# Designs tried in a protein design chat: miniprotein binders against q56419. Part 33

Target 1, 326 residues: q56419
Amino acid sequence: MEGRTLEEVQEEVFKRHGVLVPKKELEDLAKALEEAGLLLTEKVEARLKEEEEKLKRERPMRLAGLSYPEGEREARAFLEAFRASYPGEGEEARVLLMPHLEPSRVPEVYGAALAALEKTPPPERIYLVGVAHRPLKEKAAALPVPFQTPFGPALPDLPALQALDALLPFELFNTPLAFREEHSLELPLFFLKGRFPEARVLPLLVARRSPELGEALKVVLRDFPGLLVLAVDLSHVGPRFGDTPLTRTLAEEARRRDLGFLERLAEGEPEAALAFLGANPTRIDGVEVVASLLPLLRERKGKVLAHRLDLEAPTLSAVGAGTLVL

## First folded at step 5 (miniprotein)

Design K6
Fold by ESMFold2-Fast, scan of step 5:
Structure K6 (fold): chain B 326 residues (1-326), chain A 103 residues (1-103)
Amino acid sequence: as target 1 above (326 residues)
Amino acid sequence: TEEERRIEELLFRAMRLLIRGLKSGNPEILKEAIRLLEEALKIARELGDHEREAWVLAALALALRELGDKEKAKELAEKALEIAKEKGIEEVIYEAEKLLEEL
């Protein structure tokens, strides 16, 4: 080897390309390169450039066969099973807040989202706003390519994306590799494409508060009306998220915080919702998304359809999930 | 009981070390987490606490996978899944199935 640790290589690649390459993948590459006499870092960077080029044409499925079925027929049955998990009726949505954690952990919450989509007229386009789990070069980003799903490709709304890009003080299409593995877009998109197969999509990621994104989106939505979807999870509590091990008291506090947050959003008071959370904004990964989209959430009343705090054994941690229609 | 108090204390400490070890990839932290988890496993089995046994087995499997011991990680994840299915512990079923796909 060149005398560097795998952790150092992983960090260097992450810093340069915003991609966290799994340690096992680096180990496999290091072994192959040793046999071929090549340098690990240069080979990884070459591979990432190849992947970035592929992302200029389409975004392939990454979670098919893991979080949802690969085949269209099986995917349809899977989606209908989630709808069946929610016993209530939905409400029409102009804005939908739904989770992006593993669907099988909170089937009734995704079922509530599906119920809302059933009551919603098919939109021409969906503004799908997720949370960046990898660094972006700017506060937000989009990828203007078809996203593959078991129901066929979700096509980008290029005119609307270009209109949005023109209004922003930064380049919107700035970090293609951040979309290579992004479950906050892929998992909600599975459900959205299953229900609205003809809708075009604006796949958006927020890494940091961007009030300019919310202002620009308010303008674009007037010319390009569509469904706004906030794909965000709620409370993150326990050691997995840098907190103390989950107790019944902490779980109760997390449920109270989640519901208080959602109910204030339902009253059209997003600033009050953010203030209610208090001193630890990282406890809800949707905080940066909500803070960015304030102009789109003010004075819009709605209803909380579902909420669940999912316990993650064995780490004594939990993630909250909810469905809110506005 | 004293044993019930002891296992809760071990799990509290083990989970903190497990998360730190998984985040950092530090083998020494992971080995210490494993040591505490193995002690907790022994107590859970002696108490007939199959729910805690399933959780501890899944945690051990995660730590062993991170250390590169895939064979033992697979064995423990399979055992965790078996117990979790029998007891209806959905969270452990999910974690164990996900882990086994990677092993």
Scores: ipSAE 0.000, ipTM 0.229, lowest interface PAE 11.4, mean pLDDT 85

Design K7
Fold by ESMFold2-Fast, scan of step 5:
Structure K7 (fold): chain B 326 residues (1-326), chain A 103 residues (1-103)
Amino acid sequence: as target 1 above (326 residues)
Amino acid sequence: TEEERRILELLERAFALLEEGLWSGNPEILKEAIRLLEEALKIARELGDHIREAAVLYALAAALLKLGDKEKAKELAEKALEIAKEKGIEAVIEKAEALLERL
C-alpha cells in the first residue's frame, strides 16, 4: 500500500469488489494498515517471498476463470466472440493503443483491437506497455520471464530486454512483485497471444513519466523491430475516481476528452494530445505511458477504430476505452 | 456513518461476487451475491438512499436474469429505471434500459 495514491486504492477496491470506499475511510484504513503492517510484516513477507520466488521462473495467470476462460478451446471461442462484436474492418498497426479494463465491459473495443491485429503481419516481438497499479522502485520496470496464458506461455524477448536495460539509467528488472497481479499486462496479453502465438514479449510497466524509457525504446526498436502496444484506459469519472456522481453532461465531457485525446495521437501529435487534457492528468489512465513514449508516437498518423465510455451503475462512475492504430 | 460503513461492507462483497457470477454463470456465486444485495437493499431503503437503492435493484435484476428468472429480473429492472429517471442517475438508466431490451 505504501506509496500508492488514494485514487489507485479506490480503483483497486472497485475492480476487486465493485464498491467505492469513501476517502476518509480509506485514509483511516491506510493508517490502520500501516500500524498493522508493522506487526504483520513477518507473516505477510513469507507469502510475498514465495510469490517472488515463483516470479523468477514464470508469471502465472491470475485472471483465468474470472476475466477470460482458462481452457485453450474456450479461450479461442471467447476471442472469436470479441472479434465478432466489432462490425468494422481493421487496419495494419505499427503501434496499437488498446484498453486494459475488464474485456466483457467493452467487447467491441477489444474486437476493434483484434480486427487491427488481424490486418497486422505477425511480429517477431511485442513491446507491451502497461500501467503500474502497484509501486515500482523505479519509473518503469519489466519482468523477463514467461507469462502464462490459455494459449501457452508468452516467452520474453531476452536479447531485446537486455538491450533496453543497458540503455536505461536505472535497473529495468527492479520490482518483480509489481507483476504478480497486473491486469494492464495480463488482459491485453490474452488477446495478443491468441492472435500472435509465436511472438515474444517485452512486458513493461510505467509508474511515472520516463522520457529515458521512450528514448531507449526508440533505439531498441530499430535493432529489434516489433509491434508496440500501449495498454491504456481513458477517462475515469465519477465517485469511484474522486468525482461527483456521473451526469449526462459529465459523460459527454468524458467522451469528448477521450476522442480529442485519441484524434490528436492519430495526427502524430502526442504533445498536443497531452496538452488537450489540460491540468487534470488523472482523468485518463495511462497518461504517464503516453508521456514516456513521446519519441515513438511523434509523426505517426493513424486512425481511431473504436471508443466507448462504459457506465458503472453501482458506483455511478464510468471508464473510457478506445482502440487506436498508428 | 455506522450504517454507511455496514452497507459499504455488504456491497463490497456483493459486487465482487456479482461480477464473478455474471462472468462465470456459476449459480451458487450468483445466489450468494443476491443474498448480500438483498441485505444492502434493506439498509439503503432504511437510510432513504435512493441512489444506492436504484443501483442495488439493477444489480439484483442482472443477477436474476443470469439465473434465468426473467419475470423477477424485469420487475426489479423496471423499479430501478423508475427511481433512476426520477433522481437523474444516468449510469443506472442506461444499464437498466439495456437489460430490459434483453427481456
Scores: ipSAE 0.000, ipTM 0.189, lowest interface PAE 17.7, mean pLDDT 82

Design K8
Fold by ESMFold2-Fast, scan of step 5:
Structure K8 (fold): chain B 326 residues (1-326), chain A 103 residues (1-103)
Amino acid sequence: as target 1 above (326 residues)
Amino acid sequence: TEEERRIEELLQRAWQLLYEGLESGNPEILKEAIRLLEEALKIARELGDHSREAMVLFQLAIALQELGDKEKAKELAEKALEIAKEKGIETVIWEAEQLLERL
């Protein structure tokens, strides 16, 4: 009962409704609510166990029919519409930074990523590194199963994943349920699978900086070359993220920090990019990903193709998104 | 007051749904957010709360723009900007101007 005694509940009901409920009736009600809560807990546990069991076989689509079309033909047309939203041409990518924000909010930014993918030779595998939005048992995790998409399943690169796992001081396949609903992987994967249908994938989540992940990936990439994709959003500003409502000054600072971060990465100076942000006052997600992947980002020069700070009107907030090719 | 409690509850629910609708692109979620925002707008106007009125008008414009109703979105964004400028609500001024550039 919200930490209140039955006598306190009885007194509150009397004060508000002028009815004195006998203590025994309140006890019976409390017991019924406890039993309902226990049943709900058991139901939730059963659901999570079922979901975990399913994740041993495949990762189903969660955002089909919502963020992208479920049917292959409709999905293809949707993909091409995003490409058309970017008026420029792409650049070949060995490393691609792209957003995982709802695509309809930043179509030109996803269009820039698609343009880069068009200029990139088809990779045998994609190292897709997203940001964990749910707790992981370790600093990073992977899920070694097919990820369903409207373009067919994105198959895991099992040999490369196992090679990576062997080099890490922790279990790589440590939190399957964190992948049940993870848009930082699902949304970029939609675009990547649409452009590279034959590429296998290493779906990776980073929760906290893991230098050991970057060192291990450097070794694995030597034996299993592929496209590295950092699926990260940039500044998060406004009340939803702990700031005052969005002002021109805060928006300008967010844009400046986003672009300063991306441009330093484009110069092959990831440590300088992190230092530029300092305490990360505009909350660029991806800081932990970049900090983990330092060995893979050093001395790689490239180009920022697109950037936008997108309005999140309901909360008077904004989220930055960008496309960077290295 | 009772109206102050009512509008606070409506706005919290509307904002959650508006965010979810914008993230998912789901028109049914957006329509539900609009319904709650319209209720909140009525209460804000009855209370003479111009700050919330401007904010809600802007949020309605965003939801309508996402649903493809550009004409209504523009009308409401212009109204939000007018009230925000008159009352000095800087956040709404900036965001409404950005939205109007895209309409």
Scores: ipSAE 0.006, ipTM 0.287, lowest interface PAE 9.4, mean pLDDT 86

Design K9
Fold by ESMFold2-Fast, scan of step 5:
Formats: C-alpha cells, sequence, structure tokens
Structure K9 (fold): chain B 326 residues (1-326), chain A 103 residues (1-103)
C-alpha cells in the first residue's frame, strides 16, 4: 500500500486476477493495515533481499498447484492431456514459438507445441526466450541457476550462458528478482522439461529490443547448438490491457494481426512480420523478442500449427496464442 | 446509412461508459451505459442486423453482472447466445457461454 495509489492497486488486481475490487473495499483494507501499524515498505524490502539471495541458488516453482500439478505423476498426466487436445501431428523444430499464457485457456495451442516437440530430436540445450513482465536493469537478462519443475530441476547451461555474457555489451545476469515471478519462462519450461528432461536451459528475458542479443546468440548457437524457443503471447486486447472492451471488429483485427505476423515469420521474413504490425496496436508482446532475434529467424521457413484468440468474457478482453515451427 | 452511423455512435459511447463503469463500479455510469446499449439494440433490431444485436445483448449482460443483477445478466446472455448460435457468430457463442458458466 505504501507508495501506491488505490487506483494502482485496483489495476494490479484486475490485470493479475481479472477481478475489479471496489474502491471502498481497498480503502477499508488500507485503513486496516494502517491501524495495524505495519511498516509495509521495510517488510517488503527485507523480503525482496531474502528472495534475491534465494535466487542465487535456485528458482522455485511459483505456479505449481495453480497452473500445473505439483506432483510428477499428475504433471505427466496433465501434459499428456494437453497433447491429446491437438488433433494434428507436429513437425520438427529448430525454432519453436509457443505461448506463455495460462495453459488451460488454450490447450490446443500448447498441444501443438507438444506435437512439435515429439517430432524434434532431444536437444542438449534449450534457449528459452521469454518476455520480461518486471523491469530489467538492461534490455535483456538471464538467471544462471536451476529452475525447479515437477519433473525435476531444469539445469542451466553455464558454459553457453558464460559464452553469451562475454559477447554482450552489458552484464547478462543483471536482474535476478525479475525471474522470481515470471510466467513467460515458468509455463513453457513445464512443457519443455516434461518432453526433454535431460536438456539444459538458457532462461532469457527480453524487456526491450536488443539486436546485440540476437547477434551474440547467433555466435553462441554455432558452438552450443540447441533448440531456440520464443515464449511469447500474441495480441492483448480489451480493458485488462488498457484498451476498449472487446468487439467483433477488435477481435477480427487481433486475429488478422496475429496470423499475419506468424505467417510472415513462417516465410522466413521477420522484418516483414514487424513491418506488418506497424505501431503494434493490438499489443503483440512477441514484437520485442522477434526484433531482438532477427539474425536467427531470417530465411527459416516453417509452419503455423495452431492459433487461438482466447476470449475472457468477464473482463471483455482477449489474448492471442499460437504455435509456430521454423 | 444514417441509422448505421447512429448505431456506431451510440455503441461506442456505451462501450466507453461500460469501460469506466467496470473500472469504478459506479452504478450511475453502468446505468447510463445500459441506456445507450438499449438505444443501440433498438436500431440493430430495426436494421435486422443480428450480429450487432447479439453483440449489444452480450454487453448488456456484462453491465448487469457488474451491477449485481444476475437475473438480468443471465437473461441477456441467454438471448445473445440464442442469436449467436442461430447465426453462427462464434465469438459471441464462446463469450456468452463463458459468462453463463460464471453466473
Amino acid sequence: as target 1 above (326 residues)
Amino acid sequence: TEEERRFEELFWRAIELLRRGLRSGNPEILKEAIRLFEEALKIARELGDHEREAEVLFYLAIAYRRLGDKEKAKEYAEKALEIAKEKGIEEVIWEAEELLEEL
């Protein structure tokens, strides 16, 4: 509460949980906290320092028991159910674009990604590139620690991460706390670890386009070949994202932009994909990742396996999700 | 036509007010949004535009849900779903079914 307005708190709850909490209820809660005499800022700062220290050793699961099962046996059954939701066959991937939104909302899209992974030879390492949902000190970051999953820890590829760090004009390991709660890495990693339990991972976050990241990754991939995964969502439309409530016209525009973007990537034309979006009016968060990774995406042809615009009726909002193999 | 233009003016004004009402929870803003949606609904029906009709009915359901009037929210969502199924308006079908599960 300290340092934040009631409007900011209301927006955070709405964006995170899709629930609009009446202002009076937030005011009543704020008064209760004030009356309790809590020094919220000091307690928050102490917890953040404690969390940062923990992140130097490992990245724990945050969404186990919520977005996926905590137990290994249940997690395996869950993953197989998602595969079953996609009625098609996959294709071998050297580059995989997959979503990072709540899996239960787009099971067929995650199923398509699983189908592609079934056709892909097990990689020694996975370059997992997600989108930062928290500020980074630099344009991109990585966290060189084991990421816990129900299938065991996904181990970092330390030699490859060090090689990448050496080529960048900034410190790669610059914002550990940004990884504490990052679903753009945790949710795809659940599926990737389930399919490739022996693969090591380079967990990477992009906050803003970094052409130097793409150039460095092109060099590192030559010495440390692996599967490149772009864990990105597509259009974000509606009030949850500071936009107009969803209408048929807005939904059609979002689908047109999602598919036009993916189809141009499938033709090996990432610059054309970015140009097609222009000002990115439907807020495809993959734009910054694609713009960073241009050298890795040019002249690679592939196929769009699935696309859905997930309609969230209670919030009059929608998020696009797709699976693309290159 | 002039009626189509009038529909768009009323509809987008109602959407703006619905957005504000959903954020603030202010019942007067929500009631004004409902009034404008009801005017837009009349025009959609006069034009025989079932797609616009289903869309307006769905937003009326959302507005009534936010007001706490679950009975009217359900009534409008069911009407939206009926028209959407008859005309194959897939987006409204999915949205209305999801809303009805929450009611």
Scores: ipSAE 0.000, ipTM 0.183, lowest interface PAE 16.4, mean pLDDT 84

Design L1
Fold by ESMFold2-Fast, scan of step 5:
Structure L1 (fold): chain B 326 residues (1-326), chain A 103 residues (1-103)
Amino acid sequence: as target 1 above (326 residues)
Amino acid sequence: SLEEEIKELWKAIEWLVEAIKFLLRAAKKLYDEGRYEEALEALEYAIKALELAAEALQRLQELAQQTGDPKWLDLAHKLAEEIQRLAEEIARLMHEIVEKLSK
């Protein structure tokens, strides 16, 4: 299908389903698609600068109506349904590892995270560390603006973010556009804001391991204590991720890899956790986050509350997700 | 009727899904050619299509609930799963670009 025109795509959909489509939205999208193939660098730069200016004021919701409900009442009911999916009681967390995978795929895992948050005293701030899915100018970045949620805006902790920026050898606020579309922050934030509506947030993205980020965060957390959240998924296995088709053996190996990694983190041995992954560290989404935050994870004992390997039968692929409290 | 509006939304979502697939294929080709800026632009248009599909899906889900007919609820669930899969493919490709640019 490579090289198909927009007209050919529209024609195939028309032949398959007929013509009863909202015309204005299709016309706007068709124009954007036609321009995408022919745009000069100058047009791209102009549009990106406009979006970047918008992000100086706030970060709007992108996944409302898709991954979670837009309305506050519906969002609250949705969140409580995830809590109900986990039969256990949580543990108090100083550090929480939780997924950023689509919540409906691993409801018990998000339920375990919610259970842990129920046992955790409300923090003044949350250090939310996700994985960059867009290029960053530096190894890590933050966006110091309100993030919209169905529970109201999650306000940035500006003094803590500025303290962090001052300790880093690079500009922390270096890539605003990377935050425009970032589910590794937006999905965990939905649950965190629902449980701790008064907490301010430090939304952080890691693209590559940054030991200097972990060292700086250790210092900042002393003066600005808060909850550290690592929003990371675990094993990515199968053709969808450039791997061989999933078998029972490969699925069992992925589960053992995930659990071995999490259990070593729970023992306060993050270097051992990374070493355990051996030759396949890239198969776990959050390796670079964990490697960056080593000083914050050492000698901190905890418990794995939940783990699931979510299977995608049509693609013979799977993604691991877990909840760990330290 | 409610069912007629559901069918119109379903056709719109299917068109948007095909547009997203087209943009993902274009972005992957640009990525393979080392044209990372243009690959990101294609992904940004895919995200716009994804946002429109999510809005249409939200409306379809509301109407499906009003009908009380399991067939429309099943349709909404399947469409939501496909849209989420596409969102994850966009995220994966963006991560690949990050790795390339970070050396």
Scores: ipSAE 0.013, ipTM 0.315, lowest interface PAE 8.2, mean pLDDT 81

Design L10
Fold by ESMFold2-Fast, scan of step 5:
Structure L10 (fold): chain B 326 residues (1-326), chain A 82 residues (1-82)
Amino acid sequence: as target 1 above (326 residues)
Amino acid sequence: SLEEEIKLLWRAIKYLLEAAKWLYDEGRYEEALRALEWAAEALQILQRLAQQTGDPKWLDLAHKLAEEIARLMHEIVEKLSK
């Protein structure tokens, strides 16, 4: 609700959970934000409205200079270094599962994705399906604007996006602000645009499982064939993600969970892959994407090219990443 | 209800994330980091409530919020390092 102050929100949290959140730390933060002149008022709301309007024209780079180089020449060298990190050859992909984790943490996994793209004929369009890290008004969303990259703008496939929108029971172009800062699209797009500079893109976010999205995509892909990319990370384990500290045993369990999931997808058995994960799908953000895209994944056999459980030793936490071609 | 309490914490976290992004754009990295640290503490409470509900949608929400907070913290640390 617009117009609420940070102090009012903090007071509501204090009333319900004050003992569990140190009051002094919340008070110190509130004072720091007040001294900074930050208010949850007209200015913040006006800025959000302004950012939403800008997103109707283009989606600017957010992670340039942080996760990848800003300049085209440096970006090209960076991409080639990632390819070199994977010693194997790729396989041709009609469906590619790749991570959206910080690339520098798992270079061999992104290298495997690049190897697969190297063996894949240039598609006319890429269906890039990421995971919403902010709430969407609907189960899924798209943003039909150019996405800036160091290799030039990735242009939207407007006819295909419009065809998809027409087949869905909800407005596809909802929640533009969810795309302002969305690494699950931006990081894979860097690699995809570097390899396929002429391909148009359908940038899609999934927040909750949407079987209607998978059914609609199956129809759209018939008329607008292209490469389907699932940009998903695997296990998230350890204190950074609300779990107990990582142990050797927990790390081995996470690796088995990740590989069991990927191998079942590689056998063309996405329902079996979901069942293998059990009742705790939040541990792997790809669950909602796979559950939404079942019609596109069934009976499609492939190969797991790479997997890594990246350890963050200081926090005793880890994130799984993999590359799968179907 | 547990769901209403989760929604309250979710709203607080959204406010802090927007504040952190605004501070980040203003080059106020230390203050942005502090806002994200408080968001992480609020998230810890949300995670416990989500576990009590047994509802996968709230567990998934908590997971995604943790990822967003971690990503923004990483960006800020990189900026401070430069």
Scores: ipSAE 0.006, ipTM 0.267, lowest interface PAE 10.2, mean pLDDT 82

Design L11
Fold by ESMFold2-Fast, scan of step 5:
Structure L11 (fold): chain B 326 residues (1-326), chain A 82 residues (1-82)
Amino acid sequence: as target 1 above (326 residues)
Amino acid sequence: SLEEEIKKLWEEIKRLLEEAKKLYDEGRYEEALRVAWEAARLLFRLAELAEQTGDPKWLELAYKLAREILRLAEEIWEKLSK
């Protein structure tokens, strides 16, 4: 509110709209919001310091008992039920695109990913690339600690992570707190660790397009071969995501947009896939991940194994999910 | 549970914020500000419950919602002053 007072704001509202916004209500709102922000800041900072210290040793499970079972036996039965939900056979993957939304909403899509892992030789390491849902200090980040799962800890590939860090123009281990609550890594990791219990992991988050990350990963994968996993969801449509209520026509458009994107990736044309999204790339959360990994996706042909647009009728919203092998 | 009550409040705050943003985009700034006020009131209740859980994730959620509401209110005030 540069150069304006609350009194001047109230007067302009009255002049332009013929409605008087009470000065006291504006002042009370501003004061309440400022006080709430300050109090929450102090309490959050104290709690976050405790969490950051814990993250130096390990990344604990956050979604156990909610999105997947906490116990190893129950977790294994849960994983096999997802595989059973997909009637098809998989294809061998060098690159796997899979979702990170709530697994119970798209069981056949996770089942297709499991089918692909079934046909894939056990990798020594998994490059798991998710989407940052919290701000990062840099375009991308990693956390070099064991990630807890019901199948035991997924151990970091420290030599490969160090090799990656050395090739990047920024510090890779820059935002540990961003990993405290990150379902784009935790949910895919549950399935990956269940299938490849001996594989080490490189847990990577992308916040913004980083071509340096893709170029560095191309070099690191040559010396440290492994499975590349892009853990991304597709279309986000409807009021839950700040869009208009979903109609049958808008749902059909979202399905065509998702499939057109995946099919272009399957042809080894990731730039064409990004261009296909046109003027609204924010509808697919994986755009920044794909844009960062272009050198690893070009000229690699593959197959779309599954796609679903999961309809959330109460909110008139939907989220797209797919499984792609390259 | 406390977490279930927090989730219900979070869903309602999110719906109010989306409504306020839609009103803002439509140039209906006085109505957008009123809806933002409603979101702020629910946020204070969510913050109380979040503190009771002892889980920093709910306190962080409350902080992020507070910052989003404050930012939107500032944008609305700037528009109302033009």
Scores: ipSAE 0.013, ipTM 0.334, lowest interface PAE 8.4, mean pLDDT 82

Design L12
Fold by ESMFold2-Fast, scan of step 5:
Structure L12 (fold): chain B 326 residues (1-326), chain A 82 residues (1-82)
Amino acid sequence: as target 1 above (326 residues)
Amino acid sequence: SLEEEIWKLARRIFRLAEEALKLYDEGRYEEALKVLEEAAKLLQRLQELAQQTGDPKWLELALKLARAIAYLMEAIVEKLSK
């Protein structure tokens, strides 16, 4: 029984069904189930351990052939097409906020990010901060292995990752499996690796606000300077996200929330950006990342290069995406 | 008895789930999905019979099997969708 006593199982059954099952009957049932096939639970656990061990060597591409081309030549042409989708010039970034939404939905927003990267001197390393879409054992995590891309592997900056780990009150490398399927890192990384093929990467996921992460990163960035990238999407509105169907009014409100948030970040006022959203309830997945990185965002002025609220007509839903340089 | 029928269904579901996991390990995802779909069909019948008994022990078993099958089905579907 997965490390549970019969008394614990009896309590769970009572909580779930409001009836106590006689201990003898539970014992007889448990023995029969163990003999017949509780091995399935053990095999699932063994498989997860095997996948976790594989992630100690490398993180393979999961979205190649789906969200971006798997061949290097095709991938390069893909990047050029996205850059061409944005008619403006970029601006140098010390901090870049970009989306992790499916790129084909907001090509001009990714194009704006590429334009900014064109104006940015090649960094030795990129601090890539995404949003955890799967539970983490701690508030944040990292995976210190090569991440495969069509442009070759994005190598981890091991010294910088170890320096970060040493400053945190928790184990940084705490949930390898959360990185197995994580588009908030894989999609931005495709664009970042294409532009900066020699840069090493610190792939970081935030699940819940971690002020200690931002404080530690400020220290590490002083000794290991690099480009900070916040890979976050903005408003999530409509039935697909447990909300009412999108109306013209609700879409306009979502655009105003997104832009109000981004403009306050551009003014170097991340606390004001968070307060603005707190006064106007929203499902912006970037909130926990921004709240964690406050020390890195304060007093940095910049510019919003692009914003789109992408409409998903069949579901009457929408997701916001933006590019911000600081 | 209803309980004996439930027990027979549970044993069949366990065997099918193990077969699906073996096929998954072998990279035979379409075959694994078909086996797991059969297991899910039998699980629906087990759930119906468990509800008829009104006995919490069989409802608990049905929920445990449902979680295991859902997990395996999700893993297989993700492999097929790439």
Scores: ipSAE 0.000, ipTM 0.221, lowest interface PAE 12.4, mean pLDDT 81

Design L13
Fold by ESMFold2-Fast, scan of step 5:
Structure L13 (fold): chain B 326 residues (1-326), chain A 104 residues (1-104)
Amino acid sequence: as target 1 above (326 residues)
Amino acid sequence: SMEEKIRELAEKLAKLAQELAELVKQGADPEEIKKKMEEFIRVVKELYELTKEMNNPEAERWLEATIWLVRAFLLAFEEGNVDEAVEALRFIAEAAAYLAEALS
């Protein structure tokens, strides 16, 4: 609350929404919720310790039956339907940028990623870098356990993860609970495991820019070569993301910002891509990932295969998604 | 029964949360938002008072989840974070619906 009085909060709510909720009722409810919190905290803490212990052995599916099918045959048909949604051919990827938002919303973009994977020789391992949607104790984290998928468990590359941990100035395996519900890893992994069932995985989350992560990864990739995947979404615009309602002009601007960012990455100029974004403020998911991985993206040229700005009509909001091969 | 009363309150809370989320999201008439918010608060208070009357482990979990989500909504609402408040209301509607289902 930053030292604000309840009267100041109510006045701000009234100015913003024209609503005046009785102060006494809000105070009574807040007190009742605090009392309930005392009883719930012990149960929540015990449950979190139990979940953390389970995560030492494996990471279960959380979105099966919701974002993708639980059964292997149904999952395979689902994946093939996404590939069919993209009419083009892919290109070989050494680095793949793909989205992590709900796949059904941008099927052509996931289809483009699948097309690129079809042209890519099967890697021994995949460096899967997502965005932390929960706080991490350090700038980045990894979870060195099997991740369950409908195609079987994606096994961790333990030697490569340990080599990476040894080169970092912080403990890599620092926040297991951040991985319990993390769609930026689970959704791309579904597609990657379906295409490369034998590949080991390094599941990595970035919360804040870590140049030391990029430098360490450059060394590890030399000894443990593999496919680098950046699982990031692009522009987040509109009220759902704390912005003004989307207009046609703002949507066009968001599309241009996304493409400008991706095109600069495709020219092997990641610093220019970040500078372009800094000049055009937007909530691009993945800025911290790109900023962390600069040494792996410089002077690597490629191609943008697909881009979509997915419009959410009920919220007058949009999320950008793209597939980039480097 | 007490479980039937909690189920009916949960169904009402789910509906109120969904309606309030739409009104706030669309910038609806302030009087309509105020009326819906007052109804929402009354139902939440009634459900909170019945927390200890639960004798169904699954329903108790959903009731506790619903209360935690209401707390998150209240904090976001007081901070003027409209989008987070709307998201919390959507989750409250889902949790309350599961609570009602567990008591059916």
Scores: ipSAE 0.011, ipTM 0.360, lowest interface PAE 9.4, mean pLDDT 81

